VH-VL binders against q8ixk2r445to577. Designs and how they scored, part 239

Target 1, 133 residues: q8ixk2r445to577
Amino acid sequence: FFGMLQNKGLTDYCFDYNPPDENQIVGHQVILYLCHGMGQNQFFEYTSQKEIRYNTHQPEGCIAVEAGMDTLIMHLCEETAPENQKFILQEDGSLFHEQSKKCVQAARKESSDSFVPLLRDCTNSDHQKWFFK

## First folded at step 10 (VH-VL)

Design S19 (framework fv_retifanlimab)
Fold by ESMFold2-Fast, scan of step 10:
Structure S19 (fold): chain C 133 residues (1-133), chain A 121 residues (1-121), chain B 111 residues (1-111)
Amino acid sequence: as target 1 above (133 residues)
Amino acid sequence: QVQLVQSGAEVKKPGASVKVSCKASGYTFTSYWMNWVRQAPGQGLEWIGVIHPSDSETWLDQKFKDRVTITVDKSTSTAYMELSSLRSEDTAVYYCTREGKYYLNYAMDYWGQGTLVTVSS
Amino acid sequence: EIVLTQSPATLSLSPGERATLSCRASQSVSYYDISYMNWFQQKPGQPPKLLIHDASNRATGVPSRFSGSGSGTDFTLTISSLEPEDFAVYFCQQSYSTPYTFGGGTKVEIK
């Protein structure tokens, strides 16, 4: 799968990554931004290793969640995907983070951005359901 | 077509609680965030919080965290805001307002008529 | 929290004149090409009415004399030629992060 990773409940929003510095593409938070349908900073690939890859910049990035955190951040991809970079995209659209045993949810957070993907306890909410467009 | 109809005015004593209702019609209730905003007489607007009716996910302004509960009843397309431990400074018109989907973002596009809550001894 | 400062507090003008209202945020409310700034009009005894969303886009049914501009921390609402029905209080509001916040309002009154 590849394309724009869109939320079923928050239907106008997609995963988005636009690092503030071209020289430091990793370490920044993945956010949700209005889906523009043009790929670019919203183009992601779901791989056979259960990674969510960002291939727009060099080197390629992989989404990860650090232990004890709930925010999704961009890391460098590794030859063998570490557990903190593995997300199981389930048949119902749930995106399950293996290391934390939590699901990715479209949420509002007290931060610089109104909408962000966060790890939350898994529910059957449409805000936890994702699909590629 | 879209309408938000709120419950009627209330007069409460200090220390009491008030529960305001907001009945939505003319759109899919579970597809839009519902905000609560208040305005003291002659004053500006103050955001209280927001709820998504599909899963009851709620975000509140920290200053209201210990006194406000926002809930929804999906079967009747109604949102509720309950404010406890009322003080005279809580006297205000309370509004429910929907976040509409616009070109680049969401905005509070439809507002209820408002519910005046007066707190007096 | 993001603080929004509106100026002037009161603007006294005559019908036909141009009104320019300012709203300044304590931090940027923009991401990419979107600014999470909205403008509302409120008349006595009525709820606020959405005028502008995303800094510069008019809401449905809003006359073309209303325009919004700005990005980052500095935003402007302009009414090119005041009509009698435009004398009201105007509020800016950011939806960039919670808690959502409003400016203190600018009252546009008849001179």
Scores: ipSAE 0.014, ipTM 0.642, lowest interface PAE 7.6, mean pLDDT 86

Design S2 (framework fv_retifanlimab)
Fold by ESMFold2-Fast, scan of step 10:
Structure S2 (fold): chain C 133 residues (1-133), chain A 121 residues (1-121), chain B 111 residues (1-111)
Amino acid sequence: as target 1 above (133 residues)
Amino acid sequence: QVQLVQSGAEVKKPGASVKVSCKASGYTFTSYWMNWVRQAPGQGLEWIGVIHPSDSETWLDQKFKDRVTITVDKSTSTAYMELSSLRSEDTAVYYCTREGKYYWSYAMDYWGQGTLVTVSS
Amino acid sequence: EIVLTQSPATLSLSPGERATLSCRASQSVSYYDISYMNWFQQKPGQPPKLLIHDASNRATGVPSRFSGSGSGTDFTLTISSLEPEDFAVYFCQQSYSTPYTFGGGTKVEIK
């Protein structure tokens, strides 16, 4: 699958990655932003290795969650996907992070009106259901 | 003016299948989720599933997963719900209903007139 | 799935009286300051009509006598002064999680 990764519960919000510098595409948090339908910063690829890949800038980035963290950050993709970069897009729309056994949820960033994807215990909430557009 | 017009009443035998249509007009069909909900005579409302007409992304209640297929025809702005292996307990009025968009949520804001499906020997 | 319990099952009142209808969810249907609870009105032989979305927001064209309130698991629909056309069945519905679910309904009938 590839396209804009939209949340079922948060109407009109998509995965968004806008690095502050085109020469430094890694190390920053993935956010949620209003879906614009134009790809660009919201265009992601779900690969056969269970990666969520960002190809808008070079080198290619892969979404990862570091040990003990709950935020999704951009890492460099590796030839063989490490466990912290593997997400299972399940039939119910949940995005299951294999290494942590948690699900990606649309969540409000503390002290702001902005939203970000975070790892949370898996629930049946539509805020944990994702689909490609 | 938003309007959802459904196909007419159906009488089916147990084991048959039924396909109900819902023709939308008065809005951009591909921009809104379309739900299917049923109501048995004198009883409450039961959600079946929802489809987004832009890409046919579908979410179904698991109890209907093996028997229900929801599809759309974008050229005619029509949604369809097909229910197979009919049983007498499937006798109900079936509704299509659009999800209106709000900043953070959806609500079923417009409903079709309903299609009575009767399953009897 | 989220179970919605409406009470009372039947409410017998006269025109001009205040109606208060309750809906309780088996788990929270709120996400921060947003509550994913909707209210519908249904008259015999007609499809449901949206009255309230997101707990407290009136749908377009709905009279001001209808109001919704609540958050978390407890929600209320209030009709401040019943008109003859308000005697109907009212359903609550959660849009927090699929499968979407409806309450069993409260019938508001003439006393």
Scores: ipSAE 0.044, ipTM 0.716, lowest interface PAE 6.5, mean pLDDT 89

Design S20 (framework fv_retifanlimab)
Fold by ESMFold2-Fast, scan of step 10:
Formats: sequence, C-alpha cells, structure tokens
Structure S20 (fold): chain C 133 residues (1-133), chain A 121 residues (1-121), chain B 111 residues (1-111)
Amino acid sequence: as target 1 above (133 residues)
Amino acid sequence: QVQLVQSGAEVKKPGASVKVSCKASGYTFTSYWMNWVRQAPGQGLEWIGVIHPSDSETWLDQKFKDRVTITVDKSTSTAYMELSSLRSEDTAVYYCTREGKYYLHYAMDYWGQGTLVTVSS
Amino acid sequence: EIVLTQSPATLSLSPGERATLSCRASQSVSYYDISYMNWFQQKPGQPPKLLIHDASNRATGVPSRFSGSGSGTDFTLTISSLEPEDFAVYFCQQSYSTPYTFGGGTKVEIK
C-alpha cells in the first residue's frame, strides 16, 4: 500500500514526518498532523517485509521503535528488515508492532500537545485503528 | 451552530463533591476534545484537563489528579467534571471548552457559559 | 509546567491608540513552523473568546485590527487602533505541552 496512513478515531490526523534538519532525515520522532493530501511528508509505503517506509528523501527511512520506548522513530532502512521495524497492519486496522507485542495508538505525548503515534497495550479503541488513503 | 450549555450554580460545603455538566450541540460530539478550565473570582484561568469523547482518553493537570474525574455520556452529548474534597480555594467559575481543528493544531474555540461553584462553611 | 508571563499587567490607553501586549514563555512553545500560542479576550461576566491561534492566525470573525506575532518564547498581540469594545482582559495560552497554561492577563483599560 502507499498513501496517507490515517487514524479511524482521530479521523483528521495522519502519520507525518518532516524532520527539522534537512541533512539528518533519520533519528526524529514520527508525529501526527491534520491530513492535507498535498505534501510528501504524509506519504508512506507499507512493504511486504512489514515495514512502514518514508521515501520522500534518499536514503529511505523506516519507522522503528527502540527497546523500552513507546515512540516511533525514523531509522535507516536495511536490506533485511530488523524486528524493531516490523508492523503488522491487521484487517481491523490495528497496527501491531511484533517485537514489543503492542499496538500503535494516536495519542497526546506526555509533556506535549502534539499528537503522536505511540505504542500502547492493544485494545479495541478506534484510536488504534489505521487505514491507508 | 455550536453550543455548550453548562449546569447551574452550586453552593457546597468544604469536603463535599460537585459534578458540573456540559451539554454539547451543533457538531459531532465524539470528534472533538473537550477541556475543563476554571477561574477564581477576579483571577486568571487555570486548566484542569481534557477528554476525548470517542474513547474517554483523558489528560489532567497533576495537581487535580487525586480529586478530578472527567467523563462523558455519548448518548446525550454531555461531558462531566467532578471535583471532590472541596476547599475554599476551589471557589471559581468552571468552563467547558471545545478544541476546534485548525490545520496543524487545535485551539479552544467554543466555550460554555460557565458554572459558578462556591465553597463555603 | 510552562510558565507564561504577560506584560504589562495593565495598559491604559485611549480609543484610536495602538496596543501592544507581550507574552513570554519559560521555554520554547514552537515546533517545526508551528507556534502553540493562542490569545483570548475576556469581558466581565463572559467566557473567554478565541482571538488568535498558532501565534498569528485570526479566529473566524475577529477584526483585522488584531494581529499576533512571535515564535519560540516571545509573543506579541497587537491591536492597531483600539475600539470601545476592545477594552477587556487579554490572556495568552500555550498548547505546546500539558498541562496547558495561561498567562496572568493584561487588562486594557480606558485612560
């Protein structure tokens, strides 16, 4: 799939990646912003290796979660996807992070008014359901 | 036409609890965050917390975490703020306010008329 | 908690004059090109009314004489030519991080 990864619960919000430093396209947190359908910063690819890729810049970035963390960070894609970069997009819209056994939820980050995707225990909340548009 | 209508004034004794309601109309209740803010007479504004009516996700100012419960009733499009163990310094006008959606962020764009809660012995 | 300091506490001016209100945050409230700073107007007996969001964008129906500017920690609300209805208390508010916080307010009063 390729497109905007939109949240079912926060229906106006999409995955967004626009790092402040143009010379360092990896290492920053993935955030949620209002879906606008215009910018490449909201276009992601879901691959057969269960990666969520950001192809706007080269080299390609892949969303990852570091051990012990709940935030989604942009890392460099690898020839063989490491476990921390694998997400299962389930038929019900849940985005399951295999390594942590947690689900991606649209939420307000502690100490931030910014909306961000975070790992949370899996529930049936619409804030944990995602669709490519 | 967006409207937020709050319950009427309350007079409570120290140690009691108060539950203020906020009935929303004119928009899809489950699509917008609802904040609670208070203002002591002649003083500034103090944020209490926020709830999303779709799944009851809440964020509270830590100084209220032990005494405040924010809830919603989706069937009546009503938000509630309950404050327990009331003290004289809790005397204030309590407001509910919706967060409107503005391109890359939210802002409190519609406010209820306010509910005066007076705590007196 | 982010502390917002508004100055001056009281601004005494005549109709037709320019009002400049300041709000300083204890830490940056900007991320990317977004500044999570809002301005509200409050008149006695009424709830606050949103004037400016994202530091510089006027809310619907707000007259063009109101303008906001600034980024990072320093923000300004300007009223280019005061009308009688503009004599009120003005609050800045940050939505960068919870808990949301408000400034102490600037009262714009008639001379």
Scores: ipSAE 0.070, ipTM 0.705, lowest interface PAE 5.5, mean pLDDT 88

Design S21 (framework fv_retifanlimab)
Fold by ESMFold2-Fast, scan of step 10:
Structure S21 (fold): chain C 133 residues (1-133), chain A 121 residues (1-121), chain B 111 residues (1-111)
Amino acid sequence: as target 1 above (133 residues)
Amino acid sequence: QVQLVQSGAEVKKPGASVKVSCKASGYTFTSYWMNWVRQAPGQGLEWIGVIHPSDSETWLDQKFKDRVTITVDKSTSTAYMELSSLRSEDTAVYYCTREGKYYLKYAMDYWGQGTLVTVSS
Amino acid sequence: EIVLTQSPATLSLSPGERATLSCRASQSVSYYDISYMNWFQQKPGQPPKLLIHDASNRATGVPSRFSGSGSGTDFTLTISSLEPEDFAVYFCQQSYSTPYTFGGGTKVEIK
């Protein structure tokens, strides 16, 4: 799949990645922002290795969650996807992070951009349902 | 048609806890964020936190994290804010307020009537 | 946290006059074409009432004499011709990031 990754519960919000500059494309948090389709900040590729890729810039970025953390961070893609970069987009729309056994949820974060995707225990909440637009 | 009805005024002693309720009607309770905001007499507005009733996802201002619990009862469409270890500085009118959708953003569009909590001097 | 500074603290005006209220944010509360700035009116003994959302959009039922403008860090609420019921306290509020914050308020009082 390739496109804007939109939340079912927060229907107006999409995955968004806006690195501070093209020389430092990785290491920053993925956010949720109003779906607009402008520029390339909201376009992601879901790959056969179960990666969520941001390939607008070089080097290509892959969304990861580090052990013990709940925040989605942009990391460098690897030839073989590591466990922390694998997300299973299930038929019901849930985005399951294999290594942690948790699901990606649209959430608010204190003192940050108003909404971010975070790992949470898997539920049937619409805030944990995602689709490509 | 949208209404938020809060519980009545409370007088508490320092160190006690208070639990304020906010009963929603006229809309789908589980589809909107519910905020809590307070206002000390003659002062400005201070945001406490927010909860989404569908899954109880809660975000609090850091200064309240150790003393505030926000919960919901979906069966009665009621939100609750409990504040513990009360101090005289907590004397304020406490409001619940719904975040409604306005085009591509959200705003606190309906407010409860307010609950005065007085912490005895 | 984002600090909102309202000025002036008090405006003393007569009915029929124009009121201009300012709100400055410590950092930008805009992203692309959306500004996460709201305005509320509060009368004594009442909860706040939403007037303006998204910096410039009037809420339902709000008279056309109220208008909002601005982007980034500088925002203005204008009341083109004050009516007796407009004498109240006005607060700006940002929803760009949590914690949500409010300005200190501008009291519009009769001369």
Scores: ipSAE 0.032, ipTM 0.690, lowest interface PAE 7.1, mean pLDDT 87

Design S22 (framework fv_retifanlimab)
Fold by ESMFold2-Fast, scan of step 10:
Structure S22 (fold): chain C 133 residues (1-133), chain A 121 residues (1-121), chain B 111 residues (1-111)
Amino acid sequence: as target 1 above (133 residues)
Amino acid sequence: QVQLVQSGAEVKKPGASVKVSCKASGYTFTSYWMNWVRQAPGQGLEWIGVIHPSDSETWLDQKFKDRVTITVDKSTSTAYMELSSLRSEDTAVYYCTREGKYYLRYAMDYWGQGTLVTVSS
Amino acid sequence: EIVLTQSPATLSLSPGERATLSCRASQSVSYYDISYMNWFQQKPGQPPKLLIHDASNRATGVPSRFSGSGSGTDFTLTISSLEPEDFAVYFCQQSYSTPYTFGGGTKVEIK
């Protein structure tokens, strides 16, 4: 799958990655922003290794969650995907982070942009349902 | 027609807790965020927090974090805001308000009638 | 938290006059071309009513005499010709980040 990764519950918001420094593509948090339909900073690929890849620049970035954290951070992709970069996109639209046993949820972050994707206990919430557009 | 109906006025003593209810009708309860906002007599509006009824994801203003609990009962389409350790400065009208979707954004479009909570010794 | 400052605190006008209300944010509430600033009208004994969402979009059923403008930190609500029912308190509110915050309000009162 590839395209804009959109939330079912927060219907107008997509995964978005726009680092402030083009020479420092990794280390920053993935956010949710209004879907603009143009790809670019909202274009992601779900790979056979269960990665969510950011393909706008080289080297390619892969979304990861550090142990004990709940935020999605952009890392460099590796030849063999490490466990912290693996997300299982399930038939119901849930995006399951197997290492933590948690699901990606559209949520509000205090003192930042209005919405961000965070790891939360898995529920049947539409805020935990994602699809490629 | 969208309606938010809140519980009646409460009079409490300092140190007590109050639980205000907000019953929603006329729309799919689990599809919209529900905010809580208060207004002290003669003063402005103050945001308390928000909950999404589908999964109970909750965000609170830091000043209320240790005293406020927001919950929902999906079977009755009702949201609740409980405020503990009441002080006289908590005297206010408390509103529930739905966050509706407008042109790819959300705004508080329908409001309950308000619940007056008076804290006095 | 983002602080919203409304001015003037009170605006005394007659029916038929134009009202211009200002709201300034302590930091930008815009991201790309979207401004997360809303306007509400409140009458005594009533809950607030949404007038304008996202700086310039009129809510359903709101008369065309109400208009919003601005971006970044500076926002304006304009009522082109005051009707008797428009004498009320007006609040701006940002939805850019939590906690959501409101301005102190501008009271539009009859002369």
Scores: ipSAE 0.016, ipTM 0.658, lowest interface PAE 7.0, mean pLDDT 87

Design S23 (framework fv_retifanlimab)
Fold by ESMFold2-Fast, scan of step 10:
Structure S23 (fold): chain C 133 residues (1-133), chain A 121 residues (1-121), chain B 111 residues (1-111)
Amino acid sequence: as target 1 above (133 residues)
Amino acid sequence: QVQLVQSGAEVKKPGASVKVSCKASGYTFTSYWMNWVRQAPGQGLEWIGVIHPSDSETWLDQKFKDRVTITVDKSTSTAYMELSSLRSEDTAVYYCTRESKYYLSYAMDYWGQGTLVTVSS
Amino acid sequence: EIVLTQSPATLSLSPGERATLSCRASQSVSYYDISYMNWFQQKPGQPPKLLIHDASNRATGVPSRFSGSGSGTDFTLTISSLEPEDFAVYFCQQSYSTPYTFGGGTKVEIK
């Protein structure tokens, strides 16, 4: 299923990907931004391979976390999803990053009023609960 | 004017099920989360769960998840809470309540009048 | 689950006096500058009424004598000068994490 990936705790905020170069979709951090319902940079798909896929451009991007990092970065999707691109969307709304054993949490960007999704120890906080709209 | 109107009082025997309705009016039903909260006579408030009427996304307190079903009917702007396998300790006033947005947070701002469910043999 | 402890359980006061109600959370219910603590007033036979959201913001139509404060785990509801209609039960409630939880309530009664 697909749509805007919205945070339960920060109810007005959605996954958003807005790279500075429209033809270079990889390597930049995924952010959280006010949900606008207009698709484009907020349109994501959760796949049977446990990917969070960015469908607004070809080739398609897939969210990944590099080893030792806590930020979500856009990478190119692969024919077989690598472990660093696998997220388990659990029944309670948690996005569990399988390789790191951590959960995706809405968090404030350093010295900013902006929010970003980051890997954190899993809790039952609504800031770690996500759903598609 | 926002209104939440609930169905009338119910008397049930242990082991039965009860389905309480909550009809919303005065706002866009599909834009707000709808919570269910109960209160045993003379006791405090206990949260049961919440549903978003746009897609029926539901979160429940784990203690109720095997017995509670929350649903909506968008055509009538009505939310429902069904509680099965009733026990005497389920005797309570059950409230539906809308969750309003306050920028980055939320609070239950409008409440139904409550539905008393009595479970007795 | 987050446990909310309200104290005192009962507060016996006269009209015109200041009421100070405490709510303590078993873990922080703050996220940066936002504290996910709400306060409700309940009178017998009525549903709860929202008084304060986000620890310190009064809901629409709530008199200025009601104020909320606190962050992290410690929160306070203050009624600066009790009016007759203020004698009621007050509940704190956290919206930081599901399941949402309520405190046990503080009954403000006439002395």
Scores: ipSAE 0.344, ipTM 0.818, lowest interface PAE 3.8, mean pLDDT 90

Design S24 (framework fv_retifanlimab)
Fold by ESMFold2-Fast, scan of step 10:
Structure S24 (fold): chain C 133 residues (1-133), chain A 121 residues (1-121), chain B 111 residues (1-111)
Amino acid sequence: as target 1 above (133 residues)
Amino acid sequence: QVQLVQSGAEVKKPGASVKVSCKASGYTFTSYWMNWVRQAPGQGLEWIGVIHPSDSETWLDQKFKDRVTITVDKSTSTAYMELSSLRSEDTAVYYCTREAKYYLSYAMDYWGQGTLVTVSS
Amino acid sequence: EIVLTQSPATLSLSPGERATLSCRASQSVSYYDISYMNWFQQKPGQPPKLLIHDASNRATGVPSRFSGSGSGTDFTLTISSLEPEDFAVYFCQQSYSTPYTFGGGTKVEIK
């Protein structure tokens, strides 16, 4: 699947990756931002290896979660997807992170009005339901 | 003004299918989620599912997902709910209802008049 | 699914009296400072009408005698002084997660 990854609960918000420099694509947190419909920094690919890829810049990035962490960080894609980069997009819209056995949830960034995707215990919350637009 | 106008009452036999329509006017049809809710005679309300008319993204209660199809026709601003393999317990008034956004929350703010579907004999 | 329990099932009161209706959720329906609990009024032969959204916010055109309160699992709808047109069935509804669910309803009837 390709497109903007939109949240059912936070209906105006999409996965967004805006690296500070096009030459340093990896190492930064994935955020949620108002969906703009233009692709670019909000355009992601869900692959047959269960990766969420960011191909707008080179080299290609893959979303990962480090062991013990709950934030989604952009890493370099590998030829064979490592377990920390595998997300199962389920029929109910849940994004299940295979290695941690947790689900991606739209959440507030600390005490601000900014939003980020974070790993949380899986629930039936619409804030854990995602779809490609 | 916002209006949701539903199709008329239906009487069906067990095993048949029914397709209820909901014509929207007075707002941008593709900007709001459209829910379907039913109410058996003298009983409470039961949510069936919701569709976004812009791309037909659909969410259903798991008890209905094998029998319900929700669709839209953007050219006529009409939503449809088709329920197959009808049983006597499907006898109910079926409502379409628009979901309005209140910042980060949402509520069903306008409702159709309802369509009585009777499954008998 | 989230189960909503409304109490009492029937509330018999006279015009001018205060009505207090309860709705309890089987799990929290709040996300940060937002509570995904709505209240609807239904009269015979009519569709439900939205009264309260986000636990405490009155919908457009709803009289000030209607108020909602609560967070987490426990919610209340209050009618400060019943008018004749307020005798109806009231439903709570959560929009925290799908499937959306409704309480069983509280019938406010004339004593």
Scores: ipSAE 0.008, ipTM 0.632, lowest interface PAE 10.0, mean pLDDT 88

Design S25 (framework fv_retifanlimab)
Fold by ESMFold2-Fast, scan of step 10:
Structure S25 (fold): chain C 133 residues (1-133), chain A 121 residues (1-121), chain B 111 residues (1-111)
Amino acid sequence: as target 1 above (133 residues)
Amino acid sequence: QVQLVQSGAEVKKPGASVKVSCKASGYTFTSYWMNWVRQAPGQGLEWIGVIHPSDSETWLDQKFKDRVTITVDKSTSTAYMELSSLRSEDTAVYYCTREDKYYLSYAMDYWGQGTLVTVSS
Amino acid sequence: EIVLTQSPATLSLSPGERATLSCRASQSVSYYDISYMNWFQQKPGQPPKLLIHDASNRATGVPSRFSGSGSGTDFTLTISSLEPEDFAVYFCQQSYSTPYTFGGGTKVEIK
């Protein structure tokens, strides 16, 4: 799938990634922002390797969560996806991070943009349900 | 018919804890964020934190992190805010307030009547 | 945290006069066409009441004499012609980022 990765609970909010420079696409946190339908910073691809890929810039970025962290960070994609970059998009819309065994949840982050995707224990909350539009 | 009804006024000694309740009715409790805001006498409004009743996800202002616990009871549609290690500076009216999506953003649209907590020795 | 500065602290006016209240944010609270700035009215002994959401949209039941404007860091609440019931304290509040923050308030008092 590809397109805007939208939250079921925060209905008008989508995954958003705005690197400060087109020549440096890695190292920054993925955020949630109002879905605008213009692609670019909100266009993601879910791959057969279970990656959430950001390919608006070169080299292509893949969302990852580092050990012990709960924030989603942009990393460089690898030929074989490492475990920290694998997310299982389940039939119920849950986005399960394999390495941590946690789910991606729309949440508020103190002292930052109003909403961010974070890893949380898996629940049946609509804030943990995602779909491509 | 959205209503938020809070528990009554409380007088506490320094070092005690207080637990304020907020009973919601007239809407689907688990679909809306519930905020807690306080106002000291003659002062402005201070945001304490917010909880989503569907999964108890909670965000707090750092200044309250070590002393505040926000919880919900889904079966009674009631939110709670417990503040521990009370100081005289905690004397304030405490409000629960629901936020709803207005167009493309969120706003605190319904407020409880407020609970006066007085901390005195 | 985003700091909101309201001015003036007190505005002394008579019924029928125009009130203009300012709120300045320490950083932009807008993204695309949305400004995450709300305005509340508070009367003595009552909880705050939502007046304006998204900088310029009137909440349900709020009279047309109330209007909001602005974007980025500069926001204004205008009351075109003060009625007796409008003498109250007004607070701006940003919902752009947590922690949510409020301005210090502007008291509109009868002259």
Scores: ipSAE 0.007, ipTM 0.601, lowest interface PAE 9.9, mean pLDDT 86

Design S26 (framework fv_retifanlimab)
Fold by ESMFold2-Fast, scan of step 10:
Structure S26 (fold): chain C 133 residues (1-133), chain A 121 residues (1-121), chain B 111 residues (1-111)
Amino acid sequence: as target 1 above (133 residues)
Amino acid sequence: QVQLVQSGAEVKKPGASVKVSCKASGYTFTSYWMNWVRQAPGQGLEWIGVIHPSDSETWLDQKFKDRVTITVDKSTSTAYMELSSLRSEDTAVYYCTREPKYYLSYAMDYWGQGTLVTVSS
Amino acid sequence: EIVLTQSPATLSLSPGERATLSCRASQSVSYYDISYMNWFQQKPGQPPKLLIHDASNRATGVPSRFSGSGSGTDFTLTISSLEPEDFAVYFCQQSYSTPYTFGGGTKVEIK
């Protein structure tokens, strides 16, 4: 399915990808921002390969987490999804990152009102529950 | 003035279904989550589920997933909770309650008057 | 699911006395500086009424004699000086994780 990927705990926040430079679409961090309902930078597709795809700009990007990191970054999509790009959307709403065995959590940046999705130990928190709108 | 007005008491036999309504007024219906909570006579409170009227996104306690359907009618600002395959253990007062946003949280603030559902053979 | 344990089950007190009610969660219900613990008051034949949200914030119109405190797993509701209308059942409720859960309640009754 596809649409805006929204957080249950921070209900008005959605996955958002807004790279600062249109000439360098990949390599930047995915953020959380107020859901605006206009698609564009908040429109994602969850694929049968368990990828979270971003195709608003070209080339198409796939969200990944590098080994030892906790930030979600935009990578180039591959013909066969690598393990670091696989996220299992579970029945309880958790988004489980297969390679790290951690869950995606809505997290607050230090001393900021800004939010980002980060990998954290899996808990029952609504801040780790996601759904497509 | 926020009001949640629920449908009247129902008496059902085991195996039947019941549909309770909750009509909202005094606020923007599509801006607040609507929860359903029940309370058996003399007992505590049990959360059933929640729906967001803007897109019908629904979250349910897994104990109820196979028997409960929560819906909304935006044109009448009404939420519905339908419980099927009724058992005597489902005898309870059923409440609808809206959930406003505070800073980074949500809490149920206004509650309907409750609907008594009695299941007996 | 998160289990909430309230104690004591019953408090027998007189008007003017201080009431202290406890609620313990089976796991932390805090997220950074916010604790997702709410308190409700319920009288016979009536729906619950929100008193405190997010551990320590009084809901609109709730008298100042009601206060909440705590973080993590241990929470307290305090009524500084009981009025006749405060004799009721009080429930704690966590909004940290769905399914939302409630404590078993503490009945504050006249001695």
Scores: ipSAE 0.292, ipTM 0.816, lowest interface PAE 3.8, mean pLDDT 91

